# Ledger of designs, part 6: VHH binders against Maintenance of telomere capping protein 2 (MTC2)

Target 1, 357 residues: Maintenance of telomere capping protein 2 (MTC2), of Saccharomyces cerevisiae (c7gvl2)
Amino acid sequence: MGDHNLPDFQTCLKFSVTAKKSFLCMYRDSVSKEKLASSMPSTCDIQLKRAINDAYPGGGIKVTVLNSTTASLDSLATTHVKEFEIVIIPDINSLLQPDQAKLVKIMRDCTVAIEKAQSTRIFIGVVHWNNPVQPSGAAKDGDEAGKPAPKTRIFLPTSLRMGAWLKHKFWFACAPPYLDFESSTESSINTRANNSIGMAEEEKQEPESKRSIILNEEANLNDVFVGSTVRRYILDIMVHLRTHRLTYNAKAGGVYTNSLDDVVLLSRLIGLHSGKMFVSPSHVKEASRWYFPMHLELVQRSSMDSSLLYGSDPNLVDEMLEKLAKIKCEEVNEFENPLFLESLVVKNVLSKVVPPV

## First folded at step 1 (VHH)

Design h05 (framework vhh_8h5u_2)
Fold by ESMFold2-Fast, scan of step 1:
Structure h05 (fold): chain B 357 residues (1-357), chain A 121 residues (1-121)
Amino acid sequence: as target 1 above (357 residues)
Amino acid sequence: EVQVVESGGGLVQPGGSLRLSCAASGRTFSSDYWAMGWYRQAPGNQHERVAIITSGDSTNYPDSVKGRFTISRDNAKNTGYLQMNSLKSEDTAVYYCAALEYDFGSEYDYWGQGTQVTVSS
């Protein structure tokens, strides 16, 4: 995987199930709903359900699709499931602030239940995105470049249209599953029809078998060795991210206390997946490319930039942010990655921090 | 160390053409330079962007030069270009090449020293 590409769905799903962590799935919007009178030939929930069933056939995992309404969130908060549950949240970045806060509370309660070994419920948030429009609009005139920007003007908007608290509940972001369009629609329809009439005896045994597979993966994970020098390498990366030119110092750049454990866990899974029983610096670099883009808070305007404390010109900071927003608008399409600018910050930090030998 | 060097400036009559070159050293344009642009500054004026090209080859121009200037790059030669046609007296300025590189330090812009373009009869 390259420095700016999103990881693949299958690997992300396997890692998330094993670690009992939630993740985001990034879907590109090509046409607005107003331009399409009827539904699309395929939907995100059908594709995701099919990909999950392909990865974990025969059950053992309950898949629930949320309708992204306040009523559905209220129902989810009071529903208790004994099985391993994956909740798909379609169009998560369209939730209004009160519903985002409610979802954060639900996800927090689910994390506590996992830690207490009471139940396992993880979330796949579906993010619908399009190439962001440049914040300033038209090209700047010569004299405008020298004018002070209003303190309320945002030159570099956030990448996902999600609140920071909600964004930080998700481990990483992945690309959509690759499915043959004709096969996915036809097979999904046939699977749904057959599921209604299917035989119950065989299904009863499948869920228990799948749970044992998940537990074996988790047990193997604990055997992956992480040395003290590797842990120091991760801490060095975190410090550099917190003090990076583009990260927001007042929020520690978005790099919080749980980041060390999250990156250690992801590095172990990458190591195990590559057939190694130890974590190397290359595994840490890959884990960092997956994890940190979602866990960064960037400077959006000159008033957030700590360099102003040391005499930097606000106009020059605003010009820099405007240039970055312009480049972001042009580059996210090449990599199909709405977190492109965050991935640049991570790449920059990884180039500065010397790995242990 | 990343370095960019401009060349191709000079004196030209109105309606003439010039091609500016920007040679990069220390890193390659394709993998290490994320975007490159051309900027100009005439005495007493602020810096003005005249062209930008991204790693995906998207280009942008202000209305003052649109249709007259063309930005391009040759990744194999680590060189960027600005083709300037139908030059006007108001195009007289020092032209700067900038490479936007995010893999090094806290500095995101690597600027050349500039090359003078004078359009006069």
Scores: ipSAE 0.000, ipTM 0.110, lowest interface PAE 19.5, mean pLDDT 72

Design h06 (framework vhh_8h5u_2)
Fold by ESMFold2-Fast, scan of step 1:
Structure h06 (fold): chain B 357 residues (1-357), chain A 120 residues (1-120)
Amino acid sequence: as target 1 above (357 residues)
Amino acid sequence: EVQVVESGGGLVQPGGSLRLSCAASGFTFSGYDLAMGWYRQAPGNQHERVAIIYSGDSTNYPDSVKGRFTISRDNAKNTGYLQMNSLKSEDTAVYYCAADYSWELLGDYWGQGTQVTVSS
């Protein structure tokens, strides 16, 4: 994964399953937002199901696709399963606040159930995004009745369009899985056909072996050493993010209390994945590149910029934000990453914070 | 904690009137750049904005409700309102109050909604 690219789905899935954490999957959508999501065909559910089956063949994980309706959320709140469950939410950023609030409560209850070892249910939220349009000029919102509505200009709208309560229930965001699902399907069918005699035996043994792998990964994770100097390095990164020029100071830049524990956990997973039983500064930098971009709250307009409290000219702030909006529009397309500007902030902070020896 | 709470919904006959209220807790509608508005979502439909009021008290409405709906706020009481007149069956929806710097985005503060049903 590069500095500005979203992490790979397969690795994110395995880490999230091991950590029992929910994550976002970012799908670029060429379809107009004016179209109803429920009336447009989508292949993301098929691709995600196949990617999960590829990672965990033979079962051990139940995959449920939510139809993103109020009724589906109400049903999910009352339904409990014994096996490890992944719930796919196909269009999470189109949910209205009341449904987002319901989902937050469901996810909180699921976290409590995991902590009590009663059940394991995690979520994959699918975020649909399109090419960002620079919010320049007067919004031509029809006021042909000769009354220009005096509204403040947004230069840098949020990349995810999710409420903060819901956004912070997911620990990181990843790229979509491989798009050539036709080839994958044919390979899976051929593998199944070639192994038909052993299929009953494979199915009988496969869930037990996959459960054993998940449990062994979880057990090994607890053994990964995190030194006090590494923990302090993470705290230094968090402080620099909270006070960054482009982060919204009133919300601590989006860097909330649980960020330390989340980054420590992610750093342990990265360390373990690299074959190490200890966390190094390079693991922390990688964890920070994965974790922080989706959690950052950036300055979207001059009124949010704390420098105004100290006499900064709002016109100069607007000029800066307009230039940043143009960069966001140009570079997001190149890197296929709606969190590109947030990733630049993280990169800038990582370059300034000196890692421990 | 920080929230908005809608009230005033109910069942009304076509041509009737309702006034919705939005009470804010943990923040104020008098914020220097905060806009307050009303959205609605009918079963099977995408949500739509039906009214917005900006910090300067200017307002905007879509053609579907213009002349029938009036948005206002009382900053001293930290409460927003939507006066709905000449209600039609097409106005049947769950109505949501929101406060944000931009109405393109899901804001920091959205309410739980209040049901408005227009039928005989």
Scores: ipSAE 0.000, ipTM 0.176, lowest interface PAE 17.5, mean pLDDT 72

Design h07 (framework vhh_8h5u_2)
Fold by ESMFold2-Fast, scan of step 1:
Structure h07 (fold): chain B 357 residues (1-357), chain A 122 residues (1-122)
Amino acid sequence: as target 1 above (357 residues)
Amino acid sequence: EVQVVESGGGLVQPGGSLRLSCAASGFTFSEDYSAMGWYRQAPGNQHERVAIITWGGSTNYPDSVKGRFTISRDNAKNTGYLQMNSLKSEDTAVYYCARDEYFGLSDYFDYWGQGTQVTVSS
């Protein structure tokens, strides 16, 4: 069934450029410089610039690296470009609430400009994440002497450390480019599924400008057929995610109104790149695996669990959340995916919703 | 036909060891990335979770068996195992293997077998 790994950067980049959508890139900030075996000043922004140049060699895309400051955001808000621009935000989840709000407004204005065909500017938000280390999940018992009892405990913190409004401006999250992997693990992950999903049997390209390639891909995307049964299938998935046992009902599980159109668009891209001019249920399942994990709002503490409305014991809920936090910590290390638990929720829902034929 | 068959139980002296096996047919423990777990029930008691292993190989144990029991899975053979060391009289129970799509957080099990009896006595 799907990937537990984050989607690969090159596929995500090409899809996002074609769709004119912003995406997140997940960097583990605990990885050592020695692991990368590099003596050069390689940072996330340099790696991303190289990956973009590899995908679109010879230009046609302007790459801008944003300093995470109020002044830099204000400057970005007043700057106008005619070229296709990608703005890299090197540490998006470190922004304070006022700057997150400014970025949301800037991104909203960029979306409007795209809709009016005035300019194209998309964003790559870099999320720095740590391996989660949880009390009790880190070989510590809750009964140890000297451990304070907090007045309100969060057992399962958010993976992105971003406000919901900012999070929902990005459509999916991907793995970083140029990560060092063992060749022996490649056969294990490549059987029966491709991390790149549909990179691309049929893709014959004649030499031409990068801008023309982008425009042709956008035109082809609009021709991919989406039936009413496919739209109903996506709505069924959304309802099941909103009502899942582990999702926060008060926020509709994080599944907001624009999710339908986003999943339709992503399904069209997956269909097109698999050589199809129509969306099938398999394309929807893959789009859902890419899209939903970063958008989900999970129950983080017993006070968020709707079962308390029916008289459930908060201590029992806390015990369940402690177990989930331990599992999340262990699986995040295995798959290098801070959204692993969210991905399992999505896969559980996909197994229950009957696809159309 | 969906089947889970537990085996490897028996009579053992305190401090002894047993290895339980769980063979699945009609489904696989590695499909849909579900967890598999071992549960036990002594006569007159409620079911107790003994061990969970997730698709990625992460394991979880209650304090009562931690350090003594080890859960493992062979995906190629579609079989699960529970290695039980330093057995105590309190470990006497019928042991069940089950698929758990909620990582042991639900009170239901997708597939229950007949169980295998473990008795720890002289």
Scores: ipSAE 0.000, ipTM 0.234, lowest interface PAE 13.5, mean pLDDT 72

Design h08 (framework vhh_8h5u_2)
Fold by ESMFold2-Fast, scan of step 1:
Structure h08 (fold): chain B 357 residues (1-357), chain A 122 residues (1-122)
Amino acid sequence: as target 1 above (357 residues)
Amino acid sequence: EVQVVESGGGLVQPGGSLRLSCAASGSIFSDYDYAMGWYRQAPGNQHERVAIISSGGETNYPDSVKGRFTISRDNAKNTGYLQMNSLKSEDTAVYYCAAWTYEDLFSGYDYWGQGTQVTVSS
């Protein structure tokens, strides 16, 4: 089990649609590619639209791609649709603070509308991140030709460039959809050979069946049992995260009262996905690894909190916080998670909190 | 077993020089980047920072020793050094080496030596 890997897009999409929650999709930009500083829609939106259509074919869900401009946010605030809507926000972490605040208000209003059963609109925020990788002695490796050199990756505590309130509106973060390019090419050839009349007939029947599946999954979720000992385990995890030496204690480490209900909900979805009608401590651990990295505020400098073990030496503390973003890897793809530092805090807490039997 | 061990302390006359060594041992110091520092404690005083060196070789000194003390490290040997020049009676203290890895910050551990006595007197 990958303690620091982001969960897959398809599972995150299914959970988010069932729970009516928003999530982030983390796209790593190549260090050799031009920096994306544009508020224009990302090219990744085509991949995301295809993945959503693959999971929910037949038009049961409306997919909208937002231009990340003030005018587009204003339009979104006044436009309502009757269908279940997924709004893709490209380059969400490139939004300036006033637009982030506006988006928080829009998302809050959407949550209220869901609670009142007036409409369903959830958001997929696309985060573009670039993790610089420095090879260790790659040009003069001695012993064996062709072996990958150890690399150092740098993750900054503020690497997402999102305000805490905006980050908190998203349930968890996932990896981009995985596409089999060979299979996709062969699939298009196979569908070309099929009778187009037959394809059209099957397609028009599918939306009713898909809506029934979504409703059935929501109903089954409500029947998943969560015991009092499991709820206490989640509360113990939350207390340990709030009091962790690297979390910002003045803001309860980013762990708010609603975190209990969110982790309970995610644990029920994980349990149901595993074919169980009850939540176990292992489901809670997995839910915690998905959820809490998005909902932690870490100490960024010595002046923020005295909980750091280095006490009152600001130069030393600031040096250490900078170096905490530095991860040494043996392989290029070992850590593809911009929330890696937050995930280490979660891993540390989960190792200390004793689960119920 | 993780250990930090100081050596090189002793008695020296004012204006003299001493070189302290700090050997860090344990797989954690080979597997992860780590910083090293020297601290001192004179009788009746709290610990005072003397010198810090990062994994990349960047250094920091308080004004009381700047220009007189030099910290360095040999990463191949996992050893840190403190070269002390133009020693004064005020430099008399027990000198402690500390090492910490960035991974150990999540476990709550830093690693301290037992200290080595430096006396500046005739």
Scores: ipSAE 0.000, ipTM 0.123, lowest interface PAE 15.0, mean pLDDT 71

Design h09 (framework vhh_8h5u_2)
Fold by ESMFold2-Fast, scan of step 1:
Structure h09 (fold): chain B 357 residues (1-357), chain A 122 residues (1-122)
Amino acid sequence: as target 1 above (357 residues)
Amino acid sequence: EVQVVESGGGLVQPGGSLRLSCAASGFTFSSWDYAMGWYRQAPGNQHERVAIITSGGSTNYPDSVKGRFTISRDNAKNTGYLQMNSLKSEDTAVYYCATDLFEYSDEPYDYWGQGTQVTVSS
């Protein structure tokens, strides 16, 4: 994939199932006609269910679609299943802050249950996005009468319209699954010996057989070697991201303590997927390109910029943020990636951190 | 649902001290998941930021309170504090606690508390 493109759904699904991690699926909403027909089901839910069933046929994984309501979240918090469960959240970035906080707690409890081998429930959050429009400056900067809360102009709002707590519960973001647009009216199935009388051996499609495949993948993953020099390389990347010009240093740039373990795990999956039983620096670079864009907190306003501690003029910081906001609005559409600016920061860091030889 | 509850306000003489508390409830937080800020509003004025403490412990104050106010946090108790010393009549306001401001808009947040009144008068 390209440096700024989102990874493909099938690979992300396989990695997330094996790692028992939640991920985001990014949809640009181009189906306005179906939204106008209020009685029609969400095509995204159908596409995701089909893609999951294609990857894991035979019902070894339970798929649940969550309505984005407080009642549905409360039900999810109290309901437990013994099967491997994938919960699809169709419109995650439209959740109000209290419901985002509820979901964060539910996801934390699920992570603890996975770590204790009590149950496995992971989440696919569906993000609906459009290219952001840069607001006009002067009028909005002057309009403080209508805003009784503390007022500071935000130049770079959060890319996904999700709180940091919720965003960081998902390890990476992917593109939507690719599906054929062929008509279901066609019943042209390549069947042979249909209507046969012969008694043949049957293959049982049990959840246990799919669980065995997942367990074998987990065992292989544990055998992938990660050297100390590779771990130091990841830490060097994390330090550079935390101190980058565009990251919010007061929040460690969004690069939290679990990032090391997450990137190690993703690097192992990439290594295994490439047929290697060891992690190389190239695997770390790819893992970093997938992972860190979602785990960066960028400077949104001049008051957040660390250069002010060194006597920088706030007006110059504002000019920089205005230019970055324009770039974000213009280039996000080219790459179909709402995390484009974050991916650019990651690319910049990867170009400067020297990998081990 | 994330809730914050302010406490510790009251009537104090000029030059006195007060310690405000902000208790987060409903959900547990790791230290990196939230930052805490204190804001105040006097009648007829806009909200004014008086202190911020980040998840990493970095603090920031406007010149109007710098040296007099100290923000702190106890992550084990999910509680933030504002120690106010050498109080002046101009510090009279309703004080509000907000959490995780850096990721959210400047509009009033669902995580804002109900406020606690501080009155500095003789």
Scores: ipSAE 0.000, ipTM 0.141, lowest interface PAE 15.9, mean pLDDT 71

Design h10 (framework vhh_8h5u_2)
Fold by ESMFold2-Fast, scan of step 1:
Structure h10 (fold): chain B 357 residues (1-357), chain A 122 residues (1-122)
Amino acid sequence: as target 1 above (357 residues)
Amino acid sequence: EVQVVESGGGLVQPGGSLRLSCAASGFTVSDYEYAMGWYRQAPGNQHERVAIIDSGGSTNYPDSVKGRFTISRDNAKNTGYLQMNSLKSEDTAVYYCAAYGEWLDSTYFDYWGQGTQVTVSS
C-alpha cells in the first residue's frame, strides 16, 4: 500500500477476525452519491456483507447490521450469539454523544466476553466522509448581528468526528471493499452460468469448518517471533509520536500504553501474511502506518499547543495550523483518506526513528 | 442550552484587586480536553488572550499580566476564575470568558460569555 492510502478491506477483515479486533471502514460520499443514498437504501451494508461472505464462504460468521438508534444499541447490549459475530454500524460518525457512550460500553463488554471465551463479537464501524472544507471562524468580531466577541477558530477539526473513547475501540481504518461490477446487480444476473453454483455448494458446508480456520490462524500467530529490539523500536516510535510538533501533548498525542501490544499484534499478522515467522522493522513500519493515524490526537487550535506554555507566539501557531488545514483539504481528496494529515505525522516519525539493524 | 456567564466585573482604583468568575453550564463533557480562557477587548485595541488554563491545570499568560493575574478552575463546578492584582489603567477592558474543547463525539465546542466590564480609574 502507499504511505498515505488506507489498507484494503479484505486484509483488514482477515486480520481483525484473527485478532478479534474491531476496525473502521471509510466510505467517501460525493454530493451526487449522497443524493442517491437519500432516495435509495445504502449499498454499504450490501457491499460489506458480500465482502465478508466472499472472505468466509459458508456459515461460520454471523453478520448483523445495526441501525443507528438508541433502541438498537440497547437491544445489542442484551443480545449474545454463540457464533462469531460481526456487527456493522452503518454511520458511526453520525452518532451523538449519548449513543457513542452506550456503544463504548457495549464494545468494552464484548472485549471482556472475548477474553473469557464466552462469545466473539467484533464491530465494523462505517465512517461516511465528504470533501473537506477549510474551517470557518467560530465567532465574529461584532460584524454579526451586533453580537461582539473575541474571534476564536478551530483550524484542524478531527478527521473522523468520533469521541476519543469510541475511536480507540477500533484498531485501524481501511478502504471500502473492492467488489466486482457484477456484485451490484447480483440478483438480476443469477440466471447466468456464473460461480453462484459453486457458492451454493459451499454454503452447505458445516459452520465448524470456519471456526477451525480461525483457530489455526490464531495458533500460527503465536509462533511469530518478536524480538526485544523490535519491541524497543515500537516504543521509540510511540515516544516520537507523543512528542511530535503536531500532536496534542495533554493527551499523549493519542498514543496510549496499550498501543504497544496492538502494534506488536498487527506486526505479527503482517509478518505471518508475508510468509515470515518473525517480525522485521518493515513489518513494524507497515503496522504503524495502519494503526497510528486513527489514534493520533492532533493540535487543532493554538490554545492546545503546549509550546504556548513555554513562550511561543500564538499567531505563529495559527499560521502553521492554517497552512496544515489547506494541505489537508487538498491531499485528503487525492488519497481518498480522511486521515491523510495523521498519516503524514506517522510518516515523518518513521523517517526519524532509526530501525534496528 | 450551553451558557458561559462572567461575573465580578466593576470599577476599581489603580493598584486594586478584582476577581472574575466564569460559570459554564448546560454541557456534559466526558473528555478531559476542556480548556478555559480569559480574553479582553479595550477600545482601539485588538482582542487579546489574558490567561488560559487547560484540563490538567497548566496555565499561560502574556507578559502584560504575568505575575499580576492568576487563572484557576474548579472542575467539579465547571467554574473558572481570574484573580487580578495590581490593576493598571491599561487593564481597563471588557473581559470575556471562553470554555472550549471537545465533546465525546469529537464535535468541538467554543462558547463565549457576553463580557464583563472592568474599569481601572480614580
Scores: ipSAE 0.000, ipTM 0.109, lowest interface PAE 19.2, mean pLDDT 73

Design h11 (framework vhh_8h5u_2)
Fold by ESMFold2-Fast, scan of step 1:
Structure h11 (fold): chain B 357 residues (1-357), chain A 121 residues (1-121)
Amino acid sequence: as target 1 above (357 residues)
Amino acid sequence: EVQVVESGGGLVQPGGSLRLSCAASGFTFSYSRYAMGWYRQAPGNQHERVAIITTGGSTNYPDSVKGRFTISRDNAKNTGYLQMNSLKSEDTAVYYCAKSFHYWGQSLDYWGQGTQVTVSS
């Protein structure tokens, strides 16, 4: 994974199942004839269901796709299951504000139920994104920026079009699963099944065995050591993010108090996944690259910039934001990451904060 | 109880224009956008896709109508449209609207009853 690329779906799924946390899956919309051809392409929900089944072939997880005709947000609020449930929310960033608010309440109630060991339900929100909209300055005719837009104008569009409360319910975002679903689903030779048949240990993975793996990962997770110096390192990162030039100071840059516990948890998972029973600074850096881009509130217009309280010219701030919006719009496509600018902020902070030795 | 209803069909002369509308009601899960498509069937032919717009706003058209037809939607009214320009006699067909909040392929959730478009002098 590079510094600006989204993490892979399989790893994010396994971490989220173990931690009982919800995450976003980023799908780039395309005008490609391949995706919209008269042939029968797969839908994102089918892809995600298959990827989940591939990760947990022995079962133990119930997968529900939220659909306007088969399930509603109100139905989710009243329905409970004994099984571990993953709810896929297609096109989450197209929800109207009232439905986003309902979903936030449902997710909050699900988190409380998990804490009380009453039920386990997590969510995968599917985000559909296009090429970023042109920045405010892109409409300029090449003229000098003599009179910048009014201070209330938004120069940095929100990448996901989600309310902050809803966005913060998801601990990180991942790339779509890479599946040969459309090309190999009908493979009569089934080489993958043939390749897996030959060892008794693989055959032994029954539903009970798969559930035991999840439980063992949870148990092992509690044994991963996190030193006080590592916790201070995370706090230092959080402080630097909150005071970064591009983050919205009035909202603590989007870095809330619960971010410490989330990053500690994610660092433990990364450590365990790498075969370590302790968290190192490199695990914290990786956790920070996954987590914080989703949990940053960037300045969108000059009126949000705290430097105005100290006499900064709002026109110069607007010019800076216009420049940054252009970078975000042009480079997001290269990294296939709608949170690219947020990832740059995280990378900048990680380069300046000295890790413990 | 989702209802999908097409309107705007009729008789038009070759080279003329027509705008089809697709209204939907009865949704239990509100999206600010949704996937939708327009399909047509002439008496001697099978159904063919005419236009599609994804939840993200991406559009796609077959070569037979590309440049002449434009698909769009008004999310405030939950209504989709097909603007048909430079109509030809071979565009004569029953046009169907399909809508889905979860569609990225050919499996659409809801189909309307169709509206007849006849291009003839």
Scores: ipSAE 0.000, ipTM 0.191, lowest interface PAE 16.9, mean pLDDT 70

Design h12 (framework vhh_8h5u_2)
Fold by ESMFold2-Fast, scan of step 1:
Structure h12 (fold): chain B 357 residues (1-357), chain A 122 residues (1-122)
Amino acid sequence: as target 1 above (357 residues)
Amino acid sequence: EVQVVESGGGLVQPGGSLRLSCAASGFTFDDYSGAMGWYRQAPGNQHERVAIIYSGGYTNYPDSVKGRFTISRDNAKNTGYLQMNSLKSEDTAVYYCAADTVEYWSDSYDYWGQGTQVTVSS
């Protein structure tokens, strides 16, 4: 994983299954869609189903693809399953506000059910994104070219077009699985159909076997040592993120109380994945690069900027935000990461906070 | 004193494979800090990253090489590798190894190799 690049799908999937956490998968609109449309209309849900089945072939994980209707959300709210379930939401950032709010409630209830060991359901939200279009002032409103820009103008829009509450239900974001699966997709679909007898026997025997594997991974995770100095390091990072120049301090920069536990958990997974039974500062830095870009609320206009409390000129703040928005648009294309600016803030904080010795 | 040295470049036919090695001397990197990356520059083009490996063994690749290239690191041998499979003519470039004991904010490394030529042609 690069400093500004999204982590790979397979690692994110493994970590999310073990931790029982939901994550986002970032699909760039147009480029990927045009390539797929030429040979077969492969949708993100088919690709994701295949990637999940490749990682967990034993049938002990139920994969459900949510359609975009209110009825689909209603059925999800009332249905619980005994198996480990992954729910794929194919176009999460296209949901209207009432459906986003409903999904937040469903996800909250699923988290409670996991904590009570009653059921395990996690979510993969698919974000279809384009290079963000910077909102412009009167210059792009031809009819209002002679009118001054309104004081409530947003100069730095949100990166994912998701409500903050919904965004914070997902612990990190990843890149899509490899597109090499096009020739394999037909084979996988056919072998599923052709091996229906084997799948029936596998389904009967496999659910308990796969549950045991997940439980064993969870047990190993609990053995990873996290020292008090490591927890202090995470808290120090959180404080610096909350007070960063570009973060919205009235919302604690988006860094909420549960972030400590989430980063500790992710650091344990990174440590375990690297073959270590303890968390080091380098594991915390990696966890922070994955986690915090999803959990930052940036200043979007001068009225949100704390420097106004000390008499700074709002017009100069607005000029700064316009310049940052332009940089954000340019760099998002290079790194294929809609959270690029958030990743810069995280990297800046990590460079300033001294790790424990 | 401190340096990285590439090896394994050469001429290969389309569809072929090459394994590049990057031997570090004068310093050691470990599982807890540092990064190593492979970069390439074709004539007339900007220098670009083709693979990176971070502390903990995490890797990242651009879409142009995903599934074809694999980066790895052997800390005991203080050596990094780039396995290149299914090579295409557009992979023709000078390949550079970059390494450091500290992860930086950008792809800014203090230690760069001299480069090794990879040519993919018939």
Scores: ipSAE 0.000, ipTM 0.099, lowest interface PAE 22.4, mean pLDDT 71

